# Designs tried in a protein design chat: VH-VL binders against Protein RTF1 homolog (VIP5). Part 13

Target 1, 136 residues: Protein RTF1 homolog (VIP5), of Arabidopsis thaliana (Mouse-ear cress) (q9c950r261to396)
Amino acid sequence: VPTFEDVKEVTIRRSKLAKWLMEPFFEELIVGCFVRVGIGRSKSGPIYRLCWVKNVDATDPDKTYKLENKTTHKYLNVVWGNETSAARWQMAMISDGHPLEEEYRQWIREVERTNGRMPTKQDISEKKEAIQRTNS

## First folded at step 4 (VH-VL)

Design n8 (framework fv_ixekizumab)
Fold by ESMFold2-Fast, scan of step 4:
Structure n8 (fold): chain C 136 residues (1-136), chain A 124 residues (1-124), chain B 112 residues (1-112)
Amino acid sequence: as target 1 above (136 residues)
Amino acid sequence: QVQLVQSGAEVKKPGSSVKVSCKASGGTFSSYTIHWVRQAPGQGLEWMGVIIPILGTADYNQRFKGRVTITADESTSTAYMELSSLRSEDTAVYYCARETVYEDYSFYYGMDVWGQGTLVTVSS
Amino acid sequence: DIVMTQTPLSLSVTPGQPASISCRSSQSLLHSSGYNYLHWYLQKPGQSPQLLIYEVSNRFSGVPDRFSGSGSGTDFTLKISRVEAEDVGVYYCMQALQTPLTFGQGTKLEIK
């Protein structure tokens, strides 16, 4: 089971998505990472879920939106729990904040509750190295 | 496109309960949230609560906690708002409203589709 | 709870002239996501409210270019560059940062 620190290091913030959007390595890099998605709000503010990126959906070139100061038709298909939770999101809706430990705990619980696929520690380690090479 | 159609006007006695319905047509019901907002005659808008399908839960304005219950029936694409222990100051038009980009499953955080409103009059 | 204050409470405008409505929040609406969760609604006489501007400056589908929103943190402005007869109604700002969602008291726009 990956630790919170493991998941945190492979969680991509919106500003990084915008930065890497036009790069040839974008899809290969981002698939298998986590993103923090807003799903509602409470008295303490917006509520977020840590979601695993399944793939980049660029099938609708007419469906464009702004991401920072760029225009894109790329969406993220993300999973929270299991495949039945798969949803397509604009990258503009991805959080630019760091993940919280409570969000990590909720993600673990939901994957277990839905009998979803848990990423391996090895898979996450390899993704962490790829991200660190890109940030260097 | 998505429409929200509410139940008709009601006249209720003080101390009774009212249950207003909001039926969604078009779009995927489970992919958006439904808010309830009321407006007393000649007054502004007051948020009452929301049902959050992704969480399977409802959240309420604390002014109404204990009196308001918001539910949804996905099989009929209908949301409900029940307000109990009615008082004369509960006389208002009650609106349901959708929040989300329904096609992309993204949240704009704005209520983009509103029902026509249901007038609830509380009188003896 | 976050308190939303609008000024002016009423505005009378000659057709073709500009109009400006201010909205102030009791605390910052800027979230760590980089967005200000502030929306503008218009309620025409006898009608349901309708979404006009979402997240400060984004016009909702079908909203004419003459409407624009700006601001950040606690101070926000809705501008109409050239007021038309169909713009009559009550304008509300709303914060969507946290529950309970709260509206300003409304600004009534009338044509002279």
Scores: ipSAE 0.353, ipTM 0.706, lowest interface PAE 2.2, mean pLDDT 86

Design n9 (framework fv_ixekizumab)
Fold by ESMFold2-Fast, scan of step 4:
Structure n9 (fold): chain C 136 residues (1-136), chain A 123 residues (1-123), chain B 112 residues (1-112)
Amino acid sequence: as target 1 above (136 residues)
Amino acid sequence: QVQLVQSGAEVKKPGSSVKVSCKASGGTFSSYAIHWVRQAPGQGLEWMGVIIPIFGTADYNQRFKGRVTITADESTSTAYMELSSLRSEDTAVYYCAREVYDSTYYYYGMDVWGQGTLVTVSS
Amino acid sequence: DIVMTQTPLSLSVTPGQPASISCRSSQSLVYSSGNTYLHWYLQKPGQSPQLLIYKVSNRFSGVPDRFSGSGSGTDFTLKISRVEAEDVGVYYCMQGTHWPYTFGQGTKLEIK
């Protein structure tokens, strides 16, 4: 099971998505990373879910939206738990904050509850290295 | 592009209930909140409540004191608003509207609205 | 509940002239995050409301630059620099800082 620190290092913030949006490596880099999706608000504060990125969906160039100061037709297909939770999200919905340990624990519980696939430590390590190369 | 399509006009008797539907097309249904707002003839806008489908919770304007229920069916991308114990004062156009939000709870306002459903309550 | 008060309730404007609508909240609209959830909507005759300005001063997509919003805390203003015939309708301010969301009573704009 990857640790919270492992997942935190491969969680991509909205500002980084916007920065890398037009790069040729974007799709390859982002798939297999985590994003923090805002899903609602309770009386005690905002509710977030750590989701695993399965695909970048760029199939419809006419469906555009604003991401920061750019426009894009790219969406993220993400999973929270297992494949039945797969949903397509605008990158504008992604947090620009760091994940919280409670969000990581909720993600672990949901993957276990739904018998979803857990990323391996090798999967995570490869993504950490790819992100580090890009940030160099 | 997202469009919201509501069910047709209803005529109801006092004391009955009405259930209005709001079907979303385009985008992911779970990526936004659905609000319900009503407008009595010649009057202003009144917020009734909201549902966040991915969260599975609804919040209501307390002035309706338990007579309003908002639900969502993600499989059909449809939200519903049911208002019970109808009075003549409930005669209004009922709107559904979506609101996009992000992880900082930056709400972008209700940017897509349904066409409205006229509910007339008369004896 | 937060009470939203608009002034004036109605105004008639000659085309090309400016218009200004004020909105006052009974308490501060600044959320603990620092965001201010005040939005402006236009309802044209026979139509659903449409979003004009979100979070005080941000124009929604497709809204002409002759519309602008400003303000802070409890006092907010919507300005139209040059009123056009298509601007006829009722303007509403709305706060989204606290549940329940509340609207101002509306300002009717007519062309002379």
Scores: ipSAE 0.012, ipTM 0.515, lowest interface PAE 9.0, mean pLDDT 84

Design p1 (framework fv_emicizumab_arm2)
Fold by ESMFold2-Fast, scan of step 4:
Structure p1 (fold): chain C 136 residues (1-136), chain A 121 residues (1-121), chain B 107 residues (1-107)
Amino acid sequence: as target 1 above (136 residues)
Amino acid sequence: QVQLVESGGGLVQPGGSLRLSCAASGFTFSSYWIQWVRQAPGKGLEWVSSISYSGGSTYYRREVKGRFTISRDNSKNTLYLQMNSLRAEDTAVYYCAREYYGDYEYYFDYWGQGTLVTVSS
Amino acid sequence: DIQMTQSPSSLSASVGDRVTITCKASQSISSYLAWYQQKPGQAPELLIYAASSLQSGVPDRFSGSRYGTDFTLTISSLQPEDIATYYCQQSYSTPWTFGGGTKVEIK
């Protein structure tokens, strides 16, 4: 089971999505990483889910939105527990904050609860290396 | 309306076996995790076991692991608890409860009326 | 396992009184806490989830609050139908654990 630190290292913040948006490697890099999706509010503040990125959806070129200071028609298809939870999100809805441990525990529990797929330690290590190469 | 109805409780001797059922209606049973929770006479609530949507994942309280088996038949909207090697300390009212999932919270939103299991010699 | 400690174990109050019940988690559980009401001879019913969210159909005299690992259930004006045992439950991590319960009686 990936540790919280493992997941944190491959969780991409909104500012990085905006930075890499136009790069030819964007889809290859981001697929298999985690994003923190804003799904609503509680009395204690905004609620976020740690979601695994399944693919980048660019099939609707006329459905554009603003991401930071850029305009894009790219969306993220993400999975939280298993494939039945797959949902399409604007990258503008992705948090620019670091994941929290309760969000990580929530994700582990949901994957186990739904008999979903869990990334391997190797999957995460490969993504961490790719991210480090891109930042260098 | 959501309903959960337990059955199968009764008197059994130590070392014996018993199978509990929980019949669900009023919701899409196959979309929910379901729990077994017990309560010994005059005591508090104690979680026993959980089962996933498909029955593929099961969880057990330490004291019942290896003796109890939770299962479900989604075609019949029914949950089961097979109890083997019963002990006096298993004497309790057994409730089934639906696990609600909303806003990334987990809680038991509907409970059955319970079925009494008495393990006595 | 996460231990949930409830206090008091029992209390007696008059109709119209403000009643408070507390529950302490042995570690951080964020707001993953529910409160259940169990009337004599009946099954438990959900009152509050996410520490402070009132379940639909539950009277607004019931409320919940959180301060760190300390959780409080408040009944602002006790009614005769509120005679019951109240349980907190953490839903943060398995195994699921309940508090020991608080029996509320009318004087």
Scores: ipSAE 0.007, ipTM 0.552, lowest interface PAE 11.3, mean pLDDT 87

Design p2 (framework fv_ebronucimab)
Fold by ESMFold2-Fast, scan of step 4:
Formats: C-alpha cells, structure tokens, sequence
Structure p2 (fold): chain C 136 residues (1-136), chain A 123 residues (1-123), chain B 111 residues (1-111)
C-alpha cells in the first residue's frame, strides 16, 4: 500500500497542471498521478478528495474554460474509490495545495470499501521519477 | 436518536396557504443542509426545496418557485415550508430530509427522513 | 428539470441479482458524482441506500452496490431477498443550484 508521503509526491497541483498544459508529455505524465479535487465547502473551508487520474479528456475542442492565465479544453477523468466513481473535472477545480493526511486516509478507506485498484509502491515510484525528471 | 418529525399538513382549498414544520432532534441541526421532498399518492419522489445551514443558499423546484418559501430556525432546530397559492397538483405527502454529510451544504444525499405530513389540496 | 429515467419494474428470484439503471444527461448523472439511491417500502419514508454513486451508508448490506458509466448509473442487488421488494429511486445533483432531480422509480418484485 503506498504511504501518505508516496501519494503526496505524485499529487499534481493546479499550478503544475497549468505549467505543463501544452507540453507534449502532458497526458503521459499526468495519467496515474493524483490530484486534489475540490468537492464542496465546510465551516472550516473547502473540502477535497484525493483522486487518481485515469485519463485526459481533450475530445471536445469547443468546451473551453480558463485555467490560471490560459484557456484549455482539457479535462481530467478521475477516480476516487473505483471505476464507478469516475468523473470528469475541469483542472480549474484542482487544488494548488498539498494533500492532507486525513484526505489520504479517506482515499485508502474508499478504495478498500469499493474494491478499487490500489496502486503499487512501484507504480508510485515510477511516477515520482517522471515528475522529478520534468522538474529538473 | 436522530429524527425528523413533520407537522402542519391537512386539507386546504385551492388558492389557500399552508405552513409545514419539521422538528429535528438527535444531531447538530445547524451543521446540515435540509430539504423538502414530496410524493403524490401512488407517484414518485419530487424534490421541492433545499436550504443550507445558514440560509445563505436556497433553491426551489420550478413547479413551486414563487409560491413556496423554505426557512429554518437553528435556535429551535426547526425547518419550515410556507406554501402559498396551493394547487391540486401540490397534493402529496411532504417529507423533511437531512443531508448525509455535515459540511453545511447540499447534494450529498439525504440520510434521515421524517415520516411525512399529508397535504391535500381539494375543493 | 426532466426526471432521470429508470425502468418501471424489475423482478428476480431469491438469491439472484437484479440491476436497476438510472439514465440522465451530462448535466446531472454524467457531469457529477452526486448520484444517490433510495429504497422505499410501502407506507414508509425513503431510506438512503447508496450515496455518491457507490458509497454504502452504515448498516446497508454489501449485496447492494452502485456504479456509473457515462450518463447512466446502476444499482445492483445481489443475493436478492424477499425484504428487498420495494420501490427504488435514484437522484442526482442537477447543476449550479442546490437542487436534486429524482428518477422515475423502479418497483422491485421478488419472484
């Protein structure tokens, strides 16, 4: 099972999505990483879910929205527990903050509850290396 | 322990008004958004109105917009539905329902329901 | 808002599985993961059976499961039992407002 630090290192923030948006490696890099999706608000502020990126949906060039200072038609299809939770999100809804340990624990519980696919430590390590290579 | 109890239903003439109440107990009422959902005899569920924890967000189904008013009194753990200009089509059992997730907002599903109060609009 | 489309009825024998579909649009079922399922026995208030597409509330047996593909959500009841005979409703968050749209409802008959 990947640790919280493992997941944190492969969680992509909104500013990085905006930075890499037009790069030829974007889809390949982001798929298999995590994003922190804003799903609502509480008394204490926004509520987030740690979601696994299944694919990038760029199918409809007419469905554009603003992401930071750029315009894009790319959406993320993400999974929280298992495939039945798959949903398409604007990258503008992705947090620019690091995940919280409670969000990691909620994610673990949801994957286990729904018999979803748990990424291996090797999967995470490979994504971490790809991200570090891009940042260097 | 957690429960909702509706009251105020009855027989009313078309064009008249009726006020429904819902008394909440066993949970922190002001942490949750609340809903009114109705069901006409032998028919399906229809969402009527919802209100956030602080009344900052309120919405209505198109069929009741402009005629019904949802409100809450957190100090009394109570939800209300003021129904004006009643029509025969408003005849239904009216349920009070609590949002599942305690984050002061809506659309998380309704985990606690009252037994409903029957409203019959007939001449 | 238009109602979500469910079959009027499904039937099965004890021990078998039944699946109920709930079809909407990209503006409700297809656009959000806020699809919920309710079970209603005759003369009773609805009971939340599945929330957020596939989450089981405390006390709901694991033979109830939910899923979603595109604009269609599904509720599956495995190991069907006599007590599962009831009406089932889906609902979805329907957009920018704090409102829900319900499905047309499905009558589940055991046998």
Amino acid sequence: as target 1 above (136 residues)
Amino acid sequence: EVQLVESGGGLVQPGRSLRLSCAASGFTFDDYAMNWVRQAPGKGLEWVSGISWNSGSISYADSVQGRFTISRDNGKNSLYLQMNSLRAEDTALYFCAKEDYGDYTYYYGMDVWGQGTMVTVSS
Amino acid sequence: QSELTQPRSVSGSPGQSVTISCTGTSSDVGGYNYVHWYQQHPGKAPKLLISDVSKRPSGVPDRFSGSKSGNTASLTISGLQAEDEADYYCSSYAGSYTYYVFGTGTDVTVL
Scores: ipSAE 0.000, ipTM 0.500, lowest interface PAE 16.7, mean pLDDT 84

Design p3 (framework fv_bebtelovimab)
Fold by ESMFold2-Fast, scan of step 4:
Structure p3 (fold): chain C 136 residues (1-136), chain A 122 residues (1-122), chain B 109 residues (1-109)
Amino acid sequence: as target 1 above (136 residues)
Amino acid sequence: QITLKESGPTLVKPTQTLTLTCTFSGFSLSTSGVGVGWLRQPPGKALEWLALIYWDDDKRYSPSLKSRLTISKDTSKNQVVLKMTNIDPVDTATYYCAHEYYGDYLYYFDYWGQGTLVTVSS
Amino acid sequence: QSALTQPASVSGSPGQSITISCTATSSDVGGYNYVSWYQQHPGKAPKLMIFEVSNRPSGISNRFSGSKSGNTASLTISGLQAEDEADYYCSSYTSSSTVFGGGTKLTVL
């Protein structure tokens, strides 16, 4: 099971998505990473899910939206527990904050509850290296 | 006991601004975790969420109507006000205000006002 | 069309169990794992029956239960009674808004 620090290191913030948006390596880099998706609000503030990025959906060029200072028709298909949770999100809805340990714990519980796929430590290690190379 | 009641004009003309007031009792909109929302239902059609305001003045709007909607609160009067600009006959609907509680995971409306029918015609 | 799809109508006889489905049809419905259900009698405001998929508010009969399987949430009414005849709406949160299903008319025969 990957640790919280492992997941945190491969969680991509909105500002990084915006920075890499136009790069030819964009989809290859972010698929297999995590993003922090805003899903609602509790008494303690906004609620976020740590979701695994399955693929980039750019199939509808007419469905554009603003991401920071850019316009894009790219969406992220993500899963939270298992494949039945797969959903498409605007990258504008991705948090620019760091993940919290409670969110990691909730993600673990949901994957276990739904018998979803858990990424391996090797999968995460490879993503960490790819992100490092992209950041110089 | 939580109660809410909508008030405002029952007939409005196209292009005018519709102002609706929700007056409530049994809770305070200064209490952490509490919100008040507005919803509508055109005759014979489905419910549609319009806007929501929270205890900390955080506001949420339906994306399709955001440019036409303004929600505000007066905590001392126990009131929430919704304004909708450039009213059109398709905006004819029963308008509801509702008490929202933030559960641990999801927004839900646990108490509703009786609704007020607003007809838009000239 | 709404992001949540419900059958337009369902019917049952007194004492029977019926189920109303609510399926996420928009890939933008990221919060579908969390669903509320509302009951609406003609001329009346909606009443919360179920929240967060399967929880009942105080005072709601245990004949009403909620569940989910995949992208479909279900409201089940057991021991169907004449007073259950109403419109039923599901609701969930998307990335940008609160959405409602189109509603299901329950007829008790």
Scores: ipSAE 0.006, ipTM 0.535, lowest interface PAE 12.3, mean pLDDT 83

Design p5 (framework fv_levilimab)
Fold by ESMFold2-Fast, scan of step 4:
Structure p5 (fold): chain C 136 residues (1-136), chain A 122 residues (1-122), chain B 111 residues (1-111)
Amino acid sequence: as target 1 above (136 residues)
Amino acid sequence: QVQLVQSGGGLVQPGGSLRLSCAASGFTFSSYYMSWVRQAPGKGLEWVSGIYSGGYTHYGDSVKGRFTISRDNAKNTVYLQLNSLRAEDTAMYYCAREDLGDYSYYYGMDVWGQGTLVTVSS
Amino acid sequence: DIQLTQSPSSVSVSVGERVTIDCKSSQSVLYSSNNYLNWYQQKPGQAPQLLIYWASTRESGVPDRFSGSGSGTDFTLTISSLQAEDAAVYYCQQYYSTPYTFGQGTKLEIK
């Protein structure tokens, strides 16, 4: 099972999505990474989910939105638990905060509960290296 | 008083569209997951769609690509946009709330609207 | 998708008797000591009403003659000392995964 530190290092924050949006490596880099999605609010505060990025959805060129100072029609299809939860999100809705240990534990439980696909340690390591190369 | 008041149903021809509304009052709407559940005349219950406060959605297999759930937290209202309607979509449509608690511990759908009838017929 | 099958489809009993309604899931809805299964009551012309959640926890205001039991794939709703107002259709529902699914319903008639 991937550690929290491994998942944290392959979780892409909104500012990085905006930075890399126009780069030729964008889709290849972020697919298979995690994003922290704000899904709503409980009485104790905002609720976030660590979601796995399945693919980039650019099928609706007329549905544009602002991501920081850029305009894009690219959306992320993300999964929380298993493929049944797949949903399309604007990158503007992705958190710019670090994931929490509680969110990591909740993600593990949800993947296990729904018999979803758990990323391999090799998958995580490859994404980790790709992100590090891009930041250098 | 906690209540959900529904509207927007009616008679429509196959291929047509309708927008159902469910107006909430008496509770903090933005703290609840909202679902739509339908029931064809004389038949059982079928879950259609659900939405978190921040817009994360789920759909039943029979309605994916045709129906869109959305919500306006400022208006305390959840919507269901029905497109490409078929005779098989004829049903009473209910909205219902579900308390998430901390970290999405789910509870049952404890409050339901009274329903709105959708009839798809020529 | 998880499929729920109820039995019987219909049952007729007298006031004061006990009835048992079964719900069988195509896969386990148990995770971390919690069974993701609810029971609802629907009277003619009305919206469904939540009776039991987490397989065995009674919703507030629900009479104690209603009880839920079971774990994993096999669940039971029991109504002891039946009253005339208990005539309704009863549904089990899973929330272990989306899409949520319901059993086909059990119609309870009081003689």
Scores: ipSAE 0.007, ipTM 0.592, lowest interface PAE 9.8, mean pLDDT 86

Design p6 (framework fv_emicizumab_arm2)
Fold by ESMFold2-Fast, scan of step 4:
Parts: sequence; structure tokens; C-alpha cells
Structure p6 (fold): chain C 136 residues (1-136), chain A 123 residues (1-123), chain B 107 residues (1-107)
Amino acid sequence: as target 1 above (136 residues)
Amino acid sequence: QVQLVESGGGLVQPGGSLRLSCAASGFTFSDYYIQWVRQAPGKGLEWVSSISSSGSTIYYRREVKGRFTISRDNSKNTLYLQMNSLRAEDTAVYYCAREGTYYDFWSGYLDYWGQGTLVTVSS
Amino acid sequence: DIQMTQSPSSLSASVGDRVTITCKASQDISNYLAWYQQKPGQAPELLIYDASNLETGVPDRFSGSRYGTDFTLTISSLQPEDIATYYCQQYDSLPYTFGGGTKVEIK
């Protein structure tokens, strides 16, 4: 089971998505990473889910939305738990904050509840290295 | 308490101009995207325009592009819609509405609406 | 542009009835759909966002669900104060578009 630190290190924040948006490596880099998806609000604050990025949906260039000071037609398909939870999200809905341990624990429980697939040690290692190379 | 109050509507002849205002209170106006949504008498809702928190990112529906200009003055907590070359089909109640947020990012749903201001374009 | 087809255009029901309103998107909009309630002479009010999340202060007799591109607003037990026109709205992509509305009346 990936540790919280493993997941935290491969969680991509909104500002990085916006920065890398037009780069030729964008899709290869972010697929397999985690994003913190905003799903609503509660009395105690915003509600987020840690989701695994399955693929980038860039098939329709006429479908555009605002992302910070840019516009984009790229969406993220993410999963929370298993494949049946797959949903398409605007990158504008991705948090620019760090994941919380509670969100990590909720993700673990949901993957267990739904018999979902866990990322492999190799998957995590490759993403950590790719992110580090991009930031250097 | 969140409040949005529209003003500036009225009767205008085809080809004329009007400037709508939306006064915001009860929240940090400069943190939110705001939209204009209109509704012709007895008809449904129709999105018109949106503006980012800073005012730098603006969108319009096709039919008003080049005729309408959305703007905001964050120092006055006020949103504007300058409407030029008005047509009979622009007759509607115009609402300003705040885009919902999840604190550090933006949505597209509208969580608070003003009461609306009626614009009538007729001869 | 994404077309939102809302049905029925109107319905008449009795207090306590289960009421279902449907909205169909012309293409995939994920969960980027909100439901609004508009009473005569009043501004619309948000009921549900992200297809199924109930807005704070909205009675729990209201619920939203999604199946593909089909979205449903359900009122489990209609009350007199629920007499209104209901609208869906997609915010998956620009321009944002609304359904045609469903007018709910009491028999």
C-alpha cells in the first residue's frame, strides 16, 4: 500500500498543472499521478478527494474552460476507489494545496471497499523521478 | 450575509445602450468569479458573460460578443455590464450571480444570485 | 455548444408525491451539473451542485443523481413551498448552458 508520503510526493497541484499545460510531456507526466479534487464544502471547510489520474481528455479542442489566467480544452479523467468511480474533471477544480493525511486515509478505505487497484512500487517510483526531472 | 444587488435596467430603444451594475456585499468580492445570466419574460435562463476575480479573464455568449462588455471594480465591490447596440431579443431580467468556490479553486455553478434588473428593448 | 434537454416541461403533482425531473446533456459533462429552483417573481436559488451534492440549507427531500449523460432531480415528498420552475445547468465547458426548465404545480 503506498504511504502517505509516497502519495504526497506524486500529487500534482493546480499551479503545476497550469504551468505544464502546454508542454509536450504534459500527458505522459501527469497520468499516474494523484490530484486533490474539490467536491464540495462543509462547515469545517473544503472537501477534497485524492484521485488517481487515469488519462487526459483532450479530444475536443472546441470544449474550453478557464484555468487561472489561461483557457484550456484539457480535462482529467480520475478514479477514486475503482474504475467505476472514473469521472472527468476540469483542472480548475484541482486544489493548489497539499494533500491531508485524512484524505489519504479516506482514499485507502475507498480502494479497499471497492476492491480497486493500488499503484505499484514501480509506478510511484517512476512518477517521483519524472516530477523531479521536470522541476530540476 | 452575501448579497448582490443589480441596478441600471430600464426601457431603451433598439440600437441604444444601457449600463448595468451589481453591488456586492457580505463577502470578499475580489476572490470570486461573477456571471451575468438573463431571462426573457416567461422564458428560461441564459448565460451571458463571466469575469474572473481579477478581471483579466472574460467570456461571452456568441450573440452578445462585440456588443456587451463585462467589467468589475474590486475597490468598489461592483460588477458592470455595458450593453451597446441593443436588440429586441436582449429584453430580459439580468441577474448577477456568484460562482461557487471550494476555497482555493473555482467552480461554474452559481451559489448566490441577485434579484435581477429588467431591461426592455422596444420602440 | 452543449445542449441540455430537460423533461418534462411541466408537471402537476399532489403534496407528498415523489417528483422526478430529468436533464439530458448532448455530450459528456461528467458531474458538472447544478440544479436551481426559481419561484415566480424571484431569483433562482441553488439546490444541488456537482450532480449530487446538496447545497447547505436545502431540505434533504431534494436529491440529484447521474447516469451517463442523464441527470435526475428527485423530490421525495413534494411540499407546497416546492411549487417552482426547476432548471439544470452544465458547467463542463463554455458557454454554460441551462435546460429549458420544468414547472412544478400542485394538483
Scores: ipSAE 0.011, ipTM 0.612, lowest interface PAE 9.1, mean pLDDT 87

Design t2 (from f1 with heavy chain K98R D99E L100D Y102G S104Y S105R G106Y E109G F110M Y112V; framework fv_emicizumab_arm2)
Fold by ESMFold2-Fast, scan of step 4:
Structure t2 (fold): chain C 136 residues (1-136), chain A 123 residues (1-123), chain B 107 residues (1-107)
Amino acid sequence: as target 1 above (136 residues)
Amino acid sequence: QVQLVESGGGLVQPGGSLRLSCAASGFTFSSYAIQWVRQAPGKGLEWVSSISGSGGSTYYRREVKGRFTISRDNSKNTLYLQMNSLRAEDTAVYYCAREDYGDYRYYYGMDVWGQGTLVTVSS
Amino acid sequence: DIQMTQSPSSLSASVGDRVTITCKASQSISSYLAWYQQKPGQAPELLIYAASSLQSGVPDRFSGSRYGTDFTLTISSLQPEDIATYYCQQSYSTPYTFGGGTKVEIK
């Protein structure tokens, strides 16, 4: 089971999504990473869910939205527990903050509850290296 | 403005069929599991069926399994309940309700409800 | 199936009274429980989620608590607009089950 620090290092913030949006490596880099999806609000502020990126959905070029002063028709299909939870999100709904440890624990429990596929430590390590190469 | 609006209810004879619709607006429909909940006249709330955000997982109470089918068309932001082989005991107001993941992300409550659509099964 | 036993089935109280409604789960459901308010002729509304978290927009006279498999909804000072039937629902596992409801009336 990947640790919270492992997941934190492969969680992509909204500003990085906007930065890499138009790069040819975007989909290859982002798929298999985590994003922190804003799903609503509570008394304590925005509510976020830590989700695994399954693929980039660019199938509808007429459905555009703003992301950090850019326009895009790219959406993320993300999974929280198992494949049946897959949902399409605007990248504008992705947090620019780091994940919280309770969000990581909630994600672990949901994957276990739904018999979802847990990413391997090798999967996570490869994504960490790819992100670090892109940032350097 | 976040809303769910049910339609398709009506009067049918036992053994008949109805298809209920639930139109969603104001939120990313595909990101939420939705439930059908019914309430017989003068009775309490009863869970009927649930569907995951992608539509890949469906769940039913025992008494409707094989007769009812829950489905969704995320491109149209619409949820459906196909009801076949209807019985007098299926008479109820049918609500669709959005599962709110809340702070705990574990299906802890339904935060948005439609106004309901009445299904009456009688001869 | 998880049974939710809700009590009382009905109660009458005066404006300003503290009202307590209880639900007991037949097995551990952790905090996978919500409370709903249904006013006559209307759809239910979420009051409390995750056993004790107050839904946005709900007055703070409403509160929820958990002790093991026992759950309580408290209205600290009953108001006329609180006349309604209240339901708990567990979401720990399917089939998701509701309590039988508690009808709250003003004396």
Scores: ipSAE 0.000, ipTM 0.520, lowest interface PAE 14.6, mean pLDDT 86

